# VHH binders against q9c0h5r722to879, part 3

Target 1, 158 residues: q9c0h5r722to879
Amino acid sequence: WSSESIKKPMIVTSDRHVKKEACELFKLIQMYMGDRRAKADPLHVALEVATKGWSVQGLRDELYIQLCRQTTENFRLESLARGWELMAICLAFFPPTPKFHSYLEGYIYRHMDPVNDTKGVAISTYAKYCYHKLQKAALTGAKKGLKKPNVEEIRHAK
Below, E stands for the ipSAE of ESMFold2; O stands for the ipSAE of OpenDDE; V2 stands for 0.75 times the mean of E and O plus 0.25 times the DockQ between their complexes.

## First folded at step 1 (VHH)

Design s19 (framework vhh_7sr4_2; at its last look DockQ between E and O 0.43; V2 from the best seeds 0.00; counts 0 for: pae E 14.6 > 2, unsure alone 60.0 < 65, grease 24.4 > 24.2)
Fold by OpenDDE, look of step 2:
Structure s19 (fold): chain B 158 residues (1-158), chain A 121 residues (1-121)
Amino acid sequence: as target 1 above (158 residues)
Amino acid sequence: EVKLVESGGGLVQPGGSLRLSCAASGSIFSIYDMGWYRQTPGKQRDLVADITSGGSTKYGDSVKGRFTISRDNTKNTVYLQMNSLKPEDTAVYYCARLDYEDSGYLWDDYWGQGTQVTVSS
């Protein structure tokens, strides 16, 4: 977990668009998690995050690794819960790449143990949910069609 | 990709009015703070006005009472109504999507290409 913004993607890339979007994405993640000040509706922030991952395939692994970062050694319980929630939301719309699947799967799996649960936050429950969403997404692929994710879909995904 | 396009600039006489528009694309407009800056050749870019996603406004001292910043989230547009224009207001005006840290540091932003405003008799 980091309170600071990132100045470069966590995953090395030569794509300038991904580089730029990655930094913005991290800010949005922080906003949703409550680690960055935002006056925006959290649902809209989540929508923006999901839409970025959905529309830019090269950003998906970056998105998930950022979420892994923000849910690792995060002692802010509300932030932590929201991070996992956001992961679940994103998994409802798109999987990671096959290359990154095993990493994310392993990460989620490790958090499925109730030993990871903290006072007031059942991380294992979020992780189990994410695990199922990941498996489903891996089979079905990203949301199909030309219509972007919408707020209603975000509500159903969390 | 986020794109900002300014419009509404031009030549006006002192005491006149202009309304600048900035159309934003490529993101959810409503979640971001927006601002107008202006710059003259050889000088730094200065804040004219900004408006938060929640609608709170801030103005540069030199334009308070004369300029009004507003936004229409349904149109993804931010506006700058400029009244009682003075020759000192002559500058290139830039629209920006703003992201401030708690310290007030602008971490990341997007800028338009700018629109020329000239106030002259």
Scores: ipSAE 0.016, ipTM 0.322, lowest interface PAE 7.3, mean pLDDT 89
Fold by ESMFold2-Fast, scan of step 1:
Structure s19 (fold): chain B 158 residues (1-158), chain A 121 residues (1-121)
Amino acid sequence: as target 1 above (158 residues)
Amino acid sequence: EVKLVESGGGLVQPGGSLRLSCAASGSIFSIYDMGWYRQTPGKQRDLVADITSGGSTKYGDSVKGRFTISRDNTKNTVYLQMNSLKPEDTAVYYCARLDYEDSGYLWDDYWGQGTQVTVSS
């Protein structure tokens, strides 16, 4: 978890465009989670996050690792809950690459035990939901293709 | 990924009016603060006007009362209405997304290509 901005992507890339989008994406994630001043309502911030991951395939793994970072050792309960909610929203639209799938699956699986629950946040419940969404997204994305995000589907995904 | 495209520039007589438009694509326009800057050859870009996502506006001292910035979030467009134009308003006008805080890089794609405004008799 960090309240600071990033200057470089968490996953190494030589693509300048992907580097710029990764830094912008991190600010949007912080806005959704309430860790950075919001410019818009949360649904529209979530739409921008989901749309960036859908549109820029090279950002998908970066997006998920940024969410893993922001849900690790996060002691702001509202921020923590929103981070898991945003992961579930993104998993409704696209999976990570096959290369990153096992890492994300392991991260989510480790949080499915109720021992991970904090006083104000049922992390295990969010993790179980995200695990289900990850498996469904991986299967559907590989088979039929990915759907474009919109506000109504985001409203229904959370 | 953001793409800003300016239009509406041209040649106008002193005292005339022009309306500049800036169309945005590649991201959710409504969540960003937007601005208009201008640049004359050999000088840095100067703020003309800005508008927040919520619609609050700010103007440079030289244009206040003559120029009006507005936005249409349904069209992903920001406008600059320029009235009572003076020869000293002659410049290239640039649209910008106002989000420069947290970068180890120069964010070139937060600026449009620019549109020339010439005020001359």
Scores: ipSAE 0.000, ipTM 0.199, lowest interface PAE 13.8, mean pLDDT 77
Fold by ESMFold2, look of step 2:
Structure s19 (fold): chain B 158 residues (1-158), chain A 121 residues (1-121)
Amino acid sequence: as target 1 above (158 residues)
Amino acid sequence: EVKLVESGGGLVQPGGSLRLSCAASGSIFSIYDMGWYRQTPGKQRDLVADITSGGSTKYGDSVKGRFTISRDNTKNTVYLQMNSLKPEDTAVYYCARLDYEDSGYLWDDYWGQGTQVTVSS
């Protein structure tokens, strides 16, 4: 977990466009989790994150790695809960790539044990929900069609 | 990445009107504050108007009542309606994305390339 901006993506790349998009994605994640100031409603922040991951296939794994980072060793309980919530939201719209699927599945699975429930955050409940969504996303694939996610879909995925 | 492209500048007579557009390409800007700035040679960029993600607006003193900033988040576009133009409004107008956490530096992708507005008879 970090309160700071990142200067480069979690996934190593030499592409300056990918680096910039990854850094912006991290800021959006921080904004949703309450770790970065945002004037926009959290629902609309989540919409922007989900739309980015849905529309830019090459950033899906980076998005999930950043969520794993921000939910690991995160002692801010509200932020931690929002991080898992954002993961569940994104999984309603797109899976990780097959290359990253096993890693994300293992990460989620490790958090499904109630022993991880700490300081009033039921991590295991969020993780079980994310696990179900990951399995469904792997079966059905990303949200079909050319229409990007909308606010109503984000609200229902929450 | 975010790219901002301004359009709508040009030569206009005093008292005339122009509408500037700033199209954001690459991705999402609906959660960011946006602004219009202008620069004349030898001066720093001066705030013309900004608009928050929630739609609240602020204007520089010299343009209040004459300029209107607006945004259309469905089109990722910010507009500046400029009415009652004066020769002193002559400048290069830049669109910018405002980021509170990055106030100490500006990346090239946070500013457009600028559009010239010239008010002359």
Scores: ipSAE 0.000, ipTM 0.272, lowest interface PAE 14.6, mean pLDDT 79
ESMFold2 (binder alone), look of step 2: mean pLDDT 76; pTM 0.766

Design s20 (framework vhh_7sr4_2)
Fold by ESMFold2-Fast, scan of step 1:
Structure s20 (fold): chain B 158 residues (1-158), chain A 122 residues (1-122)
Amino acid sequence: as target 1 above (158 residues)
Amino acid sequence: EVKLVESGGGLVQPGGSLRLSCAASGFTFSSYAMGWYRQTPGKQRDLVADIYSGGSTKYGDSVKGRFTISRDNTKNTVYLQMNSLKPEDTAVYYCAAETEYFGLDWSPYDYWGQGTQVTVSS
């Protein structure tokens, strides 16, 4: 977990557009989690995060690793809960690449044990939900195209 | 739950051989780099050998030509064949599963075993 802006993507890339979008994405993630002042309400911030990942395929793995970072050693309970919520929202719309799938699956699986629960945040419950969403997104993306994010679906993905 | 279980450590005479095994469970083994590290009391862990998901290997300078790392993805196991053992090889040997996707120096998502003692002495 970080309270600062990132200056480079967490995944190495030579694409200038992906680098720029990764840094802007990190600010949006911090806004949703309450770690940065938001320009819009959380629901619309989540919509922008999901829309960026959906529309910019090269950003999807970066998005998930940024969420993994922000949910690691995060002792701000409201922020931690919102980070897991945002992961579930994004997994409702797109999976990571097949190469990154195993890494994200392992990260989520590690958190399914109730020993990961902290006061006020049932991390194991969020992780079980995210695990299910990840498997469903991977199957859906392999068989047919992915749906464009919208506000109503984001509300239901929480 | 991620588990790495080392076996094969023990006492051996200088010039002898040992084979360490590390049985992995709870993650997608074939997608991870696997490594062996060793530690003596009061010192940092040193790289012994790494093997990447694609089969490429890297060795620490002190063990090149004497040790061989290999993996069996069907058994979720990584091996370290140690030949021509020297007293300075005495250490606790740790199995590690390392993400290779990010190319990051700081990854907090590496997994470590509990270690197995190797002692080279008469």
Scores: ipSAE 0.000, ipTM 0.090, lowest interface PAE 18.7, mean pLDDT 77

Design s21 (framework vhh_7sr4_2)
Fold by ESMFold2-Fast, scan of step 1:
Structure s21 (fold): chain B 158 residues (1-158), chain A 122 residues (1-122)
Amino acid sequence: as target 1 above (158 residues)
Amino acid sequence: EVKLVESGGGLVQPGGSLRLSCAASGSIFSEYAMGWYRQTPGKQRDLVADITSGGSTKYGDSVKGRFTISRDNTKNTVYLQMNSLKPEDTAVYYCAKVDYSREFYLGPFDYWGQGTQVTVSS
């Protein structure tokens, strides 16, 4: 977890546009989680995050690794809960690449045990939901293609 | 896991009263905002009332002065006292556990009960 900006992506890339987008994405994640000042409501911040990941395939793994970082050793309860919620929202619209799938799956799986629950945040419940969404996204993306994120689907993501 | 079970719905005549109850199991009930929503066929769910962990309440405009939301953290239960019922109050009533830190209902982490039918007719 970090309260600061990042200067470079967590996943190495030679694309200058992807590098810049990764840094912007991290700020949006912090805004959604309440760790950075936002000018838009959380729903529209989530829409921008999901839209960036949907439209820029090269950003998807970076998005998920940033969420893993921001949900690791995060002692701000509301921020921690929102980080897991944002992961579930993104998994409703696109999976990570097959190469990254096993790492993200393992990260989520490790948090499914109730031993990970903290006061006020049922991490295991969030992780179980994200695990289900990850498997569904991987299956759906392979077969049907991916739908563009919209506000209504983010609001009613069940 | 979190489960919400509603009870107390039924058929009443206009002007009557009902008290709905929602029993929550699992998690830290006392630290979450709880709410009641209602849905009529063909429409989305509308906020009836919500109550924060600290007891602050909010009501939909159509029910202010007639309905009262309350909670008992010892029993992990939230209540909706419905007075002066009108035919327009006929709906399926849903209990929800919501994150009080969020302004918007994002679905994935809002927990819903199965609903209880309230019918107001003569």
Scores: ipSAE 0.000, ipTM 0.103, lowest interface PAE 17.8, mean pLDDT 76

Design s22 (framework vhh_7sr4_2)
Fold by ESMFold2-Fast, scan of step 1:
Structure s22 (fold): chain B 158 residues (1-158), chain A 123 residues (1-123)
Amino acid sequence: as target 1 above (158 residues)
Amino acid sequence: EVKLVESGGGLVQPGGSLRLSCAASGFTFSDYAMGWYRQTPGKQRDLVADITSGGSTKYGDSVKGRFTISRDNTKNTVYLQMNSLKPEDTAVYYCAAYDSTWEDLYGSEFDYWGQGTQVTVSS
């Protein structure tokens, strides 16, 4: 977990546009989690995050790795809960690439044990929910097109 | 939960050898870069050696040619073989893990740390 701005993407890329979008995406993630001031309400910040991942396919793995980072050793209870919420929201709209799927699945699975639960945050419950969403997203993306994110769907996903 | 447990530290005479081990759990060990750092009181933590998931190694200038880092992915363990030990090598040695996916971009920002093991080189 970091309260600082990101200077480079987590996944190396030579694409300047993807680098810029990855840095902006990280700020939105921090805003949703309450670690950075936001001018929009959390629901609309989540919509922006989900829309960027949906519209820019090259950002999907980057988005999930940023969320893994922000949910790792995060001792701010509200921020930690929000991070897992945002992962579930994004998984409602798009999976990671097949190359990243096993890594994300392993990360989520690791947190499904109740031993990961902290004061005020049932991480194991969030992880079980995210695991289910990941499997569904991977299946949906393989057989049918991915639907565009909208506020009502995000409200129901969280 | 990520857990790193160091062992093998102790007291040794100058010119002697020690082998440190770090047993890792709670993550897919083969996907992580592993490193050894050391710290003396009043100084910042310095890189001793690191090894990527692919086996590429890097060493601090003061230990090149004397120390060797290695890993055993089957045993989820990283090792530091320390030869020709000097009094200046006296420090607490820490094991660290970081996801090799972003090691080049954020380094220690993603580090997990062990509790450390004391190495004392004295006559």
Scores: ipSAE 0.000, ipTM 0.097, lowest interface PAE 18.1, mean pLDDT 77

Design s23 (framework vhh_lunsekimig_d3)
Fold by ESMFold2-Fast, scan of step 1:
Parts: structure tokens; C-alpha cells; sequence
Structure s23 (fold): chain B 158 residues (1-158), chain A 120 residues (1-120)
């Protein structure tokens, strides 16, 4: 977990556009999680995050690794819950690449044990939901993504 | 009233075959993607196969080449043909429809499950 901005993507890339989008994506993730001031409501911030990952295939693994980082050793309970929520939202629209799938699957699986639950945040419940979303997205949306992100799907997720 | 009802489970020897059926009612079957999940004792429910409304299929690596998912829109039924069964295929098999997703749920509609036991 980090409260700072990033200057470079977490996954190395030579694509200038992907580098720039990765840094903007991290700010949006922090805004959704409440760790950075947002200029839009959370629903629209989530839509922008999901739309970037859906539109820019090269960002999908970067997006998921950023979410893994922000949900690791995050002791700010509201932020932690929002991070898992955002992972579930993104998994409704697109999977990671096959190369990253095993890492993300293992990360989510490790959090499914109730021992991970904290005061007020049932991490194991979020992780089980994300695990099922990941399996579904990987089987049905591997190459093109499952479906284009939209406000109604994100709103209905609440 | 929406229902999904699985059938066709049973006891088979390793290398045997079973065909599972999922009979659906109460919704426009042809409009929805459908899934087979399985759950063994002590492990999380695992998505193993999918079929889209258009008929495209996908499988997890552990069942590829052994299992075949199919659908009959005229009979509102989805099938799972299971060949070359292994001991690790033992578990409860569930069908599910991708009709509506809410928070902390994947689907509105799940079947009751059908038990598959592969014994040697």
C-alpha cells in the first residue's frame, strides 16, 4: 500500500501512452479508495478506471497489480474495503492477461481465509466474490473483455 | 419463478463417463450465458465450463479435452458431457445463469447441485 503518486508503472513497458495512462490510473485508484482528493463522485471515478482498463489492453495487468499493491498491508479500513470493491468492479468487465492470471488468482485465493478479516472489513468475503468474478471473466472475456464498462452495471454492483 | 435444476450425477469408475443436464425455467433461456461449477469437500466452488448465448464455449485447463458443454435452446436445457473421469472430478456440480449480478453475488440463479463420485 502507498499514499504517494507513482512516477513509473509497476509493470515495465516501453509504450509512452501506457506509461502515462498507468500513472493517471494510480491516481484514480487512490481517489476511489479515498486516499486522494477526487473531483468526481466515486461511481464516475470507478467508471473511468474500468474504462481505461477495458479500452487499453496493455493496462489491464498494471491495473490489477496496482490494486494488489493498494490492498496489501493497508490498515486504513475504508480504503481497504474500497480497493477490494474496485477489483470486483474491474473483474466484471475484463480479466488480466493469461500471463498475469495465475498471480492474481493466487493473490485473491490467499485472502479467502477468514483469518484475513479485520475490524469492520470482511476481506475473505470480498476475496471470494473477486475469485468467482475472475474465473468467470477469464473463461468468457479472455481476449476482448467481458463487456464494455457502463454506469448502470457499476451502480447495480452496490 | 426462475429455476435451474441439475441431474445426471452418479457413481462411476475412473475413465468412465457421465452426462449432466441443467433444466431451466422462468426466464428467456436463449438470451443468457450459462456455466457449470463444481465443489469438492473442503475447497471453494470452481467455475469449470461456460457457454455463451451464441454457443461459444470455454473450459478450465483441468477439464479441456475431457468435458464438453452444450445447450439446447428449444428445450431450455444445458449439458455437460464428462469423459475420462478422474478421482479429482468428484464433487457437487452446479449450473448457473449470468442473468444479474449484485454485490457479493455472481448470479441470481443457481441450481441445487448434482453429486458426481468417481471411485476406484
Amino acid sequence: as target 1 above (158 residues)
Amino acid sequence: EVQLVESGGGVVQPGGSLRLSCAASGFTFSDYALYWYRQAAGIERELIASITSGGSTNYVDSVKGRFTISRDNSENTMYLQMNSLRAEDTGLYYCAADTYEGWLTEYDYWGQGTLVTVSS
Scores: ipSAE 0.000, ipTM 0.236, lowest interface PAE 13.4, mean pLDDT 77

Design s24 (framework vhh_lunsekimig_d3)
Fold by ESMFold2-Fast, scan of step 1:
Parts: sequence; structure tokens; C-alpha cells
Structure s24 (fold): chain B 158 residues (1-158), chain A 119 residues (1-119)
Amino acid sequence: as target 1 above (158 residues)
Amino acid sequence: EVQLVESGGGVVQPGGSLRLSCAASGFTFSSYALYWYRQAAGIERELIASISSGGSTNYVDSVKGRFTISRDNSENTMYLQMNSLRAEDTGLYYCARDEYWGSDYFDYWGQGTLVTVSS
């Protein structure tokens, strides 16, 4: 977990546009989680995050690793819950790449044990939900491609 | 100290079988996805198989149906069962665990085990 901006993507890339988008994406994630000041409604911040991941395919793995970072050792309960919500939202619209699927599945799986639950946040429940969403997203992406994010589907995914 | 140690490589004839093992220590084995990479001379390491902590497996097309990745969490060991081996399967096989922390992405690697498929 970090309250600071990132200077480089979490996943190494030589693409300048992907680097810039990754840094901007991290700010949006912090805004949704309440760790950075935002002018926009939280649902519209989530829409922007999901839209960036959907439209910039090279950002998808980066987005998921940033969410893993922000849900690791995060002791701000509201922020932690929002991070898991945002992961579930993104998994409704796009999977990670097949290579990154194994990493993300492992990350989610290690949080499915109730020993991860803190007072006020049932992390294991969020993780189980995200696990099932990940499996569905992988099947959907493999078959036909991915649907464009919209506010109503984001509201439903929460 | 994370350690990964491969074994089981050797010389085998085309159509033969080998089972590779990766013995892990220094981390909670059951919590991590694990990978098999292969490196032929003059070529970058290629990811050939993966197994998640949740049990999902993935394979490159060239080994699908011939290779099976598995894990034994009680023994802290990952395996690669290789059947119907071909000359093009010759290479150095590496066990790996990835790590993401902050902006850093890196892999822990074993030393590799050599598989030679020749008559």
C-alpha cells in the first residue's frame, strides 16, 4: 500500500504511452479508494478506471498489480474495502493476460482464508467474490472480447 | 531466503518421458503461483507452464497435452511431467516464482536442470 504517486509502472514496459497511462491510472485508483483528493463522484472515478483498462489493453495487468499493491498491508479500513470493490468492478469488464492470470489468482486465493479478516472488513468474502469474477472474466474475454464499461454495470458489480 | 532447486533432467530418446521436480524453501509455498520456463541455446527464456496457488494450470501450445504441471503443498514441491518428448523440447528448464513489490517486478529462479532429447 502507498499514499504517494508512482514514477514508473509496476510491470516493466518500454511503451511511453503505457508508462504515462499507468501513472495516471494509479492516481485514479487512489481517488476511488479515498487516498487521494477527487472532484468526481466515486462511481465516475470507477468508470474512468474501468474504461482505461478496457480501452488500453496494455494497462490491464498493470491495473491489477496496482490494486494488489493497494490492498497489501493497507490499514485504512475504508480504503482497503474500496480497493477490493474496485478489483471486482474491473473483473466485470476485462481479465488480465493469461500469464498474469496465475499471479492474480494466487494473490486473491491467499486472501480467501478468514484469518485475513480485519475488524470491519471481511477480506476473505471480497477475495472469494473476486476469485469467481476472475474465472468468469477469463472465459468471457477468451470467447468474444470484452464489453465497454458503463455506470449501471459498475453499480451492479459493487 | 527464497530457494528453488530443480532436479530430474537427463538424456532421453524421442517419445520418452521425464518428470522434473522443483523443491522450494524460504517462503509459504502454498500461497504462490509457480512457473516452468525453458531456455534453448541463444533464445530468451520462454514460459511453458504455470500453476496458481488456486490450482489453475496454463501451457504453451507446443507442450499442451504432452506436459502436466502439478504441485504438492505438503512437500513444498512442484512437478513437470513430460511425455512424448521431442528433439525441440531440448533445453535448460527453470523453476520460477514471480514477485511484485511497489514498482518492482522480479523472479526468483532455480539454477536449471538440463533436458536433452536425442537418439
Scores: ipSAE 0.000, ipTM 0.130, lowest interface PAE 16.6, mean pLDDT 77

Design s25 (framework vhh_lunsekimig_d3)
Fold by ESMFold2-Fast, scan of step 1:
Structure s25 (fold): chain B 158 residues (1-158), chain A 122 residues (1-122)
Amino acid sequence: as target 1 above (158 residues)
Amino acid sequence: EVQLVESGGGVVQPGGSLRLSCAASGSIFSIYALYWYRQAAGIERELIASITSGGSTNYVDSVKGRFTISRDNSENTMYLQMNSLRAEDTGLYYCAAEYGSGSYFLDEYDYWGQGTLVTVSS
């Protein structure tokens, strides 16, 4: 978890556009989680996050690893809950790559144990939901095209 | 912490070949990715080729099949073999490096060279 901005993506890429988008993505994630001041409401911030991951396939694994970082050792209860919520929203629209799938699956699975629950946040409940969304997204992405994110779908996904 | 120095630029006729070198002042073994950029007059710098520590390469479409990037960790040097050169290949060629683990890199490269000029004309 960090309250600072990033100067570089967490996953190495030679694509300049992906590098720039990854840094902007991290700011949007912090805005959604309440760790950075935003001028848009959370719903529209989530829409921008989901749209970036949907439109820029090279960003999808980067997006998920950024969410894993922001939900690790995060002691701000509202931020922690928002981070898991944003992961669920993104998993409604696109999976990570098959190579990253096992890492993300393992990360989510470790949090399904109720011992991870804090006084204000039922992490195990978020993790179970994300686990099922991950499996569904992977199957849908393999069989069908992915639908473009929109405000109404995000409202219903969280 | 490493300095990059390009060499091998010059004037060459269309259809000719040049080999650019990018020599590091220290070990490149720990450098995750090395890049060749090109800057033509009035154009922003363009990434033309990349190579990772594992040997994965990428090329911009305009140079695919004509340019080959390679690295020699024992000599602390990266190369760009340029074949079938065209007038459009004229420009300043820069090498750049991303230092650190394979999971992270800077939005600005850790190290840049000073550039070497390639001119493709008669």
Scores: ipSAE 0.000, ipTM 0.094, lowest interface PAE 18.3, mean pLDDT 75

Design s26 (framework vhh_lunsekimig_d3; at its last look DockQ between E and O 0.05; V2 from the best seeds 0.00; counts 0 for: pae E 13.1 > 2, placed apart)
Fold by OpenDDE, look of step 2:
Structure s26 (fold): chain B 158 residues (1-158), chain A 120 residues (1-120)
Amino acid sequence: as target 1 above (158 residues)
Amino acid sequence: EVQLVESGGGVVQPGGSLRLSCAASGFTFDDYALYWYRQAAGIERELIASIYSGGSTNYVDSVKGRFTISRDNSENTMYLQMNSLRAEDTGLYYCARLPEYSDWGAFDIWGQGTLVTVSS
């Protein structure tokens, strides 16, 4: 977990667009988690995060690794819960790449053990939910069609 | 020259077992995630199992606990062990490859399929 912004993508990339978007994405994640002042209500922040991951394939693995970072050694309980919630939301719209699947799966799986639960936050419950979402997304792929994610879909993904 | 070839299909009674094979040729086998699909008569083709380059596996709920997907990179072959077969498992079974950096669903090579019939 970090309270500071990132200056470069966590995953090495040569794509200028991904580089630029990665930093903005991290800020949005922080906003949703309550670690940064939000420019909009949480629902719309989540929508923006999901839309970025959905529309930019090269940003998906970056998105998930950022979420892993923000849910690791995060002692802010509300922030931590929201981080996992946001992961679940994103998994409802798109999976990571096949290359990154095993990493994310392993990360989520490890957190399914109740031994990893923190005071007042049942991380294992969030992780189990994310695990199922990941498995489903890995089989179905990203949201199909031309219509972008909407607020209602975000609500249902929570 | 790049191809996938399924084999091992046949007729089996309910509760029986079959082992399908998917032989790959013409490409670096271990660079790709591999998938099993099946298609029953009159029904759209459905994804049932996947195995990634790293060996991780995934299954649809309907086959979990009964089917096992595996791969032998030294033989360029993927397998599907099917146990406790049911009538609803009847169909043409296909294997497909997915490039590691491609979007989900962007399968570029398919086999011709092998027929599995589960009937009493």
Scores: ipSAE 0.016, ipTM 0.302, lowest interface PAE 6.9, mean pLDDT 91
Fold by ESMFold2-Fast, scan of step 1:
Structure s26 (fold): chain B 158 residues (1-158), chain A 120 residues (1-120)
Amino acid sequence: as target 1 above (158 residues)
Amino acid sequence: EVQLVESGGGVVQPGGSLRLSCAASGFTFDDYALYWYRQAAGIERELIASIYSGGSTNYVDSVKGRFTISRDNSENTMYLQMNSLRAEDTGLYYCARLPEYSDWGAFDIWGQGTLVTVSS
C-alpha cells in the first residue's frame, strides 16, 4: 500500500506512452480508493480506470499489480474495500495477460481464507467474487472480443 | 521455426474417450499459456479449455468434469483428456498460443487441427 505518487511503472516497459499512462492510472486508483482528492464522482473515476485498461492493452497487467499493491498491508478500512471493489469492476471488462494470470489468480486465492478478514472488511468475500470474475474474464477474452466499459455495467460489477 | 502440432483425433462412439496431444517447438514452452479450441461444421471456433504457465486451468461449462487439460513442460507438450464424449463434441480441435501482450508484435500460433468424430 502507498499514499504517494509513483515515478515509474511497476512492470518495466520501453513504451513512453505506457509509462505516462501507468503513472496517471495510479493517481486514478488512489482517487477511487479515497487516498487522493478526486474532482469526479467515484463511478466516473472507476469508468476512467476501466476505460484506460480496456483501451491500452499494455496497461492491463500494470493496472492489476497496482491494485494488488494498494490492497496489500492497507489498514484504511474504506480504502481497502474500495481497492477490492475496483479490482472486481476491472475484471468485469478485461483479464490480465495470460502471462500474468497465474500471479493474479494466486494473489486473489490467498485472500479467500476468512483469516484475512479485518474488522469491518470481509476480504475473503471480495476475493471469492474477484476469483470468479477473473476466470470468467479470461474465458471471455480468449473466446471473443471484450466489450467497452460503460457506467451501467460498472454499477452492476461491484 | 515456431509451431504447434496436434494429434490424437479419431472416431469414437458416444461415451468413449480420446486423448489429444499438442506438441510445441521453437519457443520457451514453460512461459506461455496454451489453449484448446474446437470448431464444428458451420459453427464459429470456440474456446473449450486453457492452461496457464503456472499450471492453473480453466474450462467452459459444457466440458467441465469431462475434459482435463494438462501440460508436460519437460516434453513441450500439452494434452486434452476427453471422457464421456457426446455427439456435440464432434469437430476440429485446435491447439493455440495467444500473444502474451496482444499488440506488441507477438504471433498468434495455431495448430492445423485434429478431427474428433463422435458417432453412433
Scores: ipSAE 0.012, ipTM 0.441, lowest interface PAE 8.8, mean pLDDT 81
Fold by ESMFold2, look of step 2:
Structure s26 (fold): chain B 158 residues (1-158), chain A 120 residues (1-120)
Amino acid sequence: as target 1 above (158 residues)
Amino acid sequence: EVQLVESGGGVVQPGGSLRLSCAASGFTFDDYALYWYRQAAGIERELIASIYSGGSTNYVDSVKGRFTISRDNSENTMYLQMNSLRAEDTGLYYCARLPEYSDWGAFDIWGQGTLVTVSS
């Protein structure tokens, strides 16, 4: 977990547009999680995150890595819950690449054990939902990806 | 340190069988999901099977019904039983474990690979 901005994406890339979008994406994730001040309400922040991942396919793995970072060793309970919630929302719209699938699947699976539940945060419940969504997204990949996300779909996904 | 060592590869005729092993050390084996990947000449590694710490398994369609992934936590070893082998199964087979969460620059921990050749 970090409260600071990032200057480089988590995944090494030579594409300057991807680098810029990765840094902006991290700010949006922090905003949704309540770790960065936001002018927009949470639903619209989540919509922006999902829309970026949907529209910029080169950012999908980066998005999931950033969410893994922000849900790892995160001591802010409300932030932690919202991070997992955002992961579940994004998995309703697009899968990671096959290269990253095994990493994300393992990360989610490890958190499905109730031993990971922090006092007021049922991480295992979020992780079980994310696991189901990841398997479904890998099988059906393109079906929810035919249209960009809208706010009503975001509300339904969370 | 974390190590994964694949073994059991070889040359086999179509329709034959091989059992691959992945010996693990340097981490708490029971806590991690483990994966088999394969790499045919000139293409990127691709996931073929996974097994989770609770024992659940997943397979890509091209190997489903022919390959069986398993783990023996008492021996810190994962296996891939490959039956009904085809020429397209030829390649380097890698076992993998997820990196520690503190290493943001790495995606998977890999072995050196074991070669499987299916030829007439």
Scores: ipSAE 0.006, ipTM 0.212, lowest interface PAE 13.1, mean pLDDT 76
ESMFold2 (binder alone), look of step 2: mean pLDDT 80; pTM 0.785

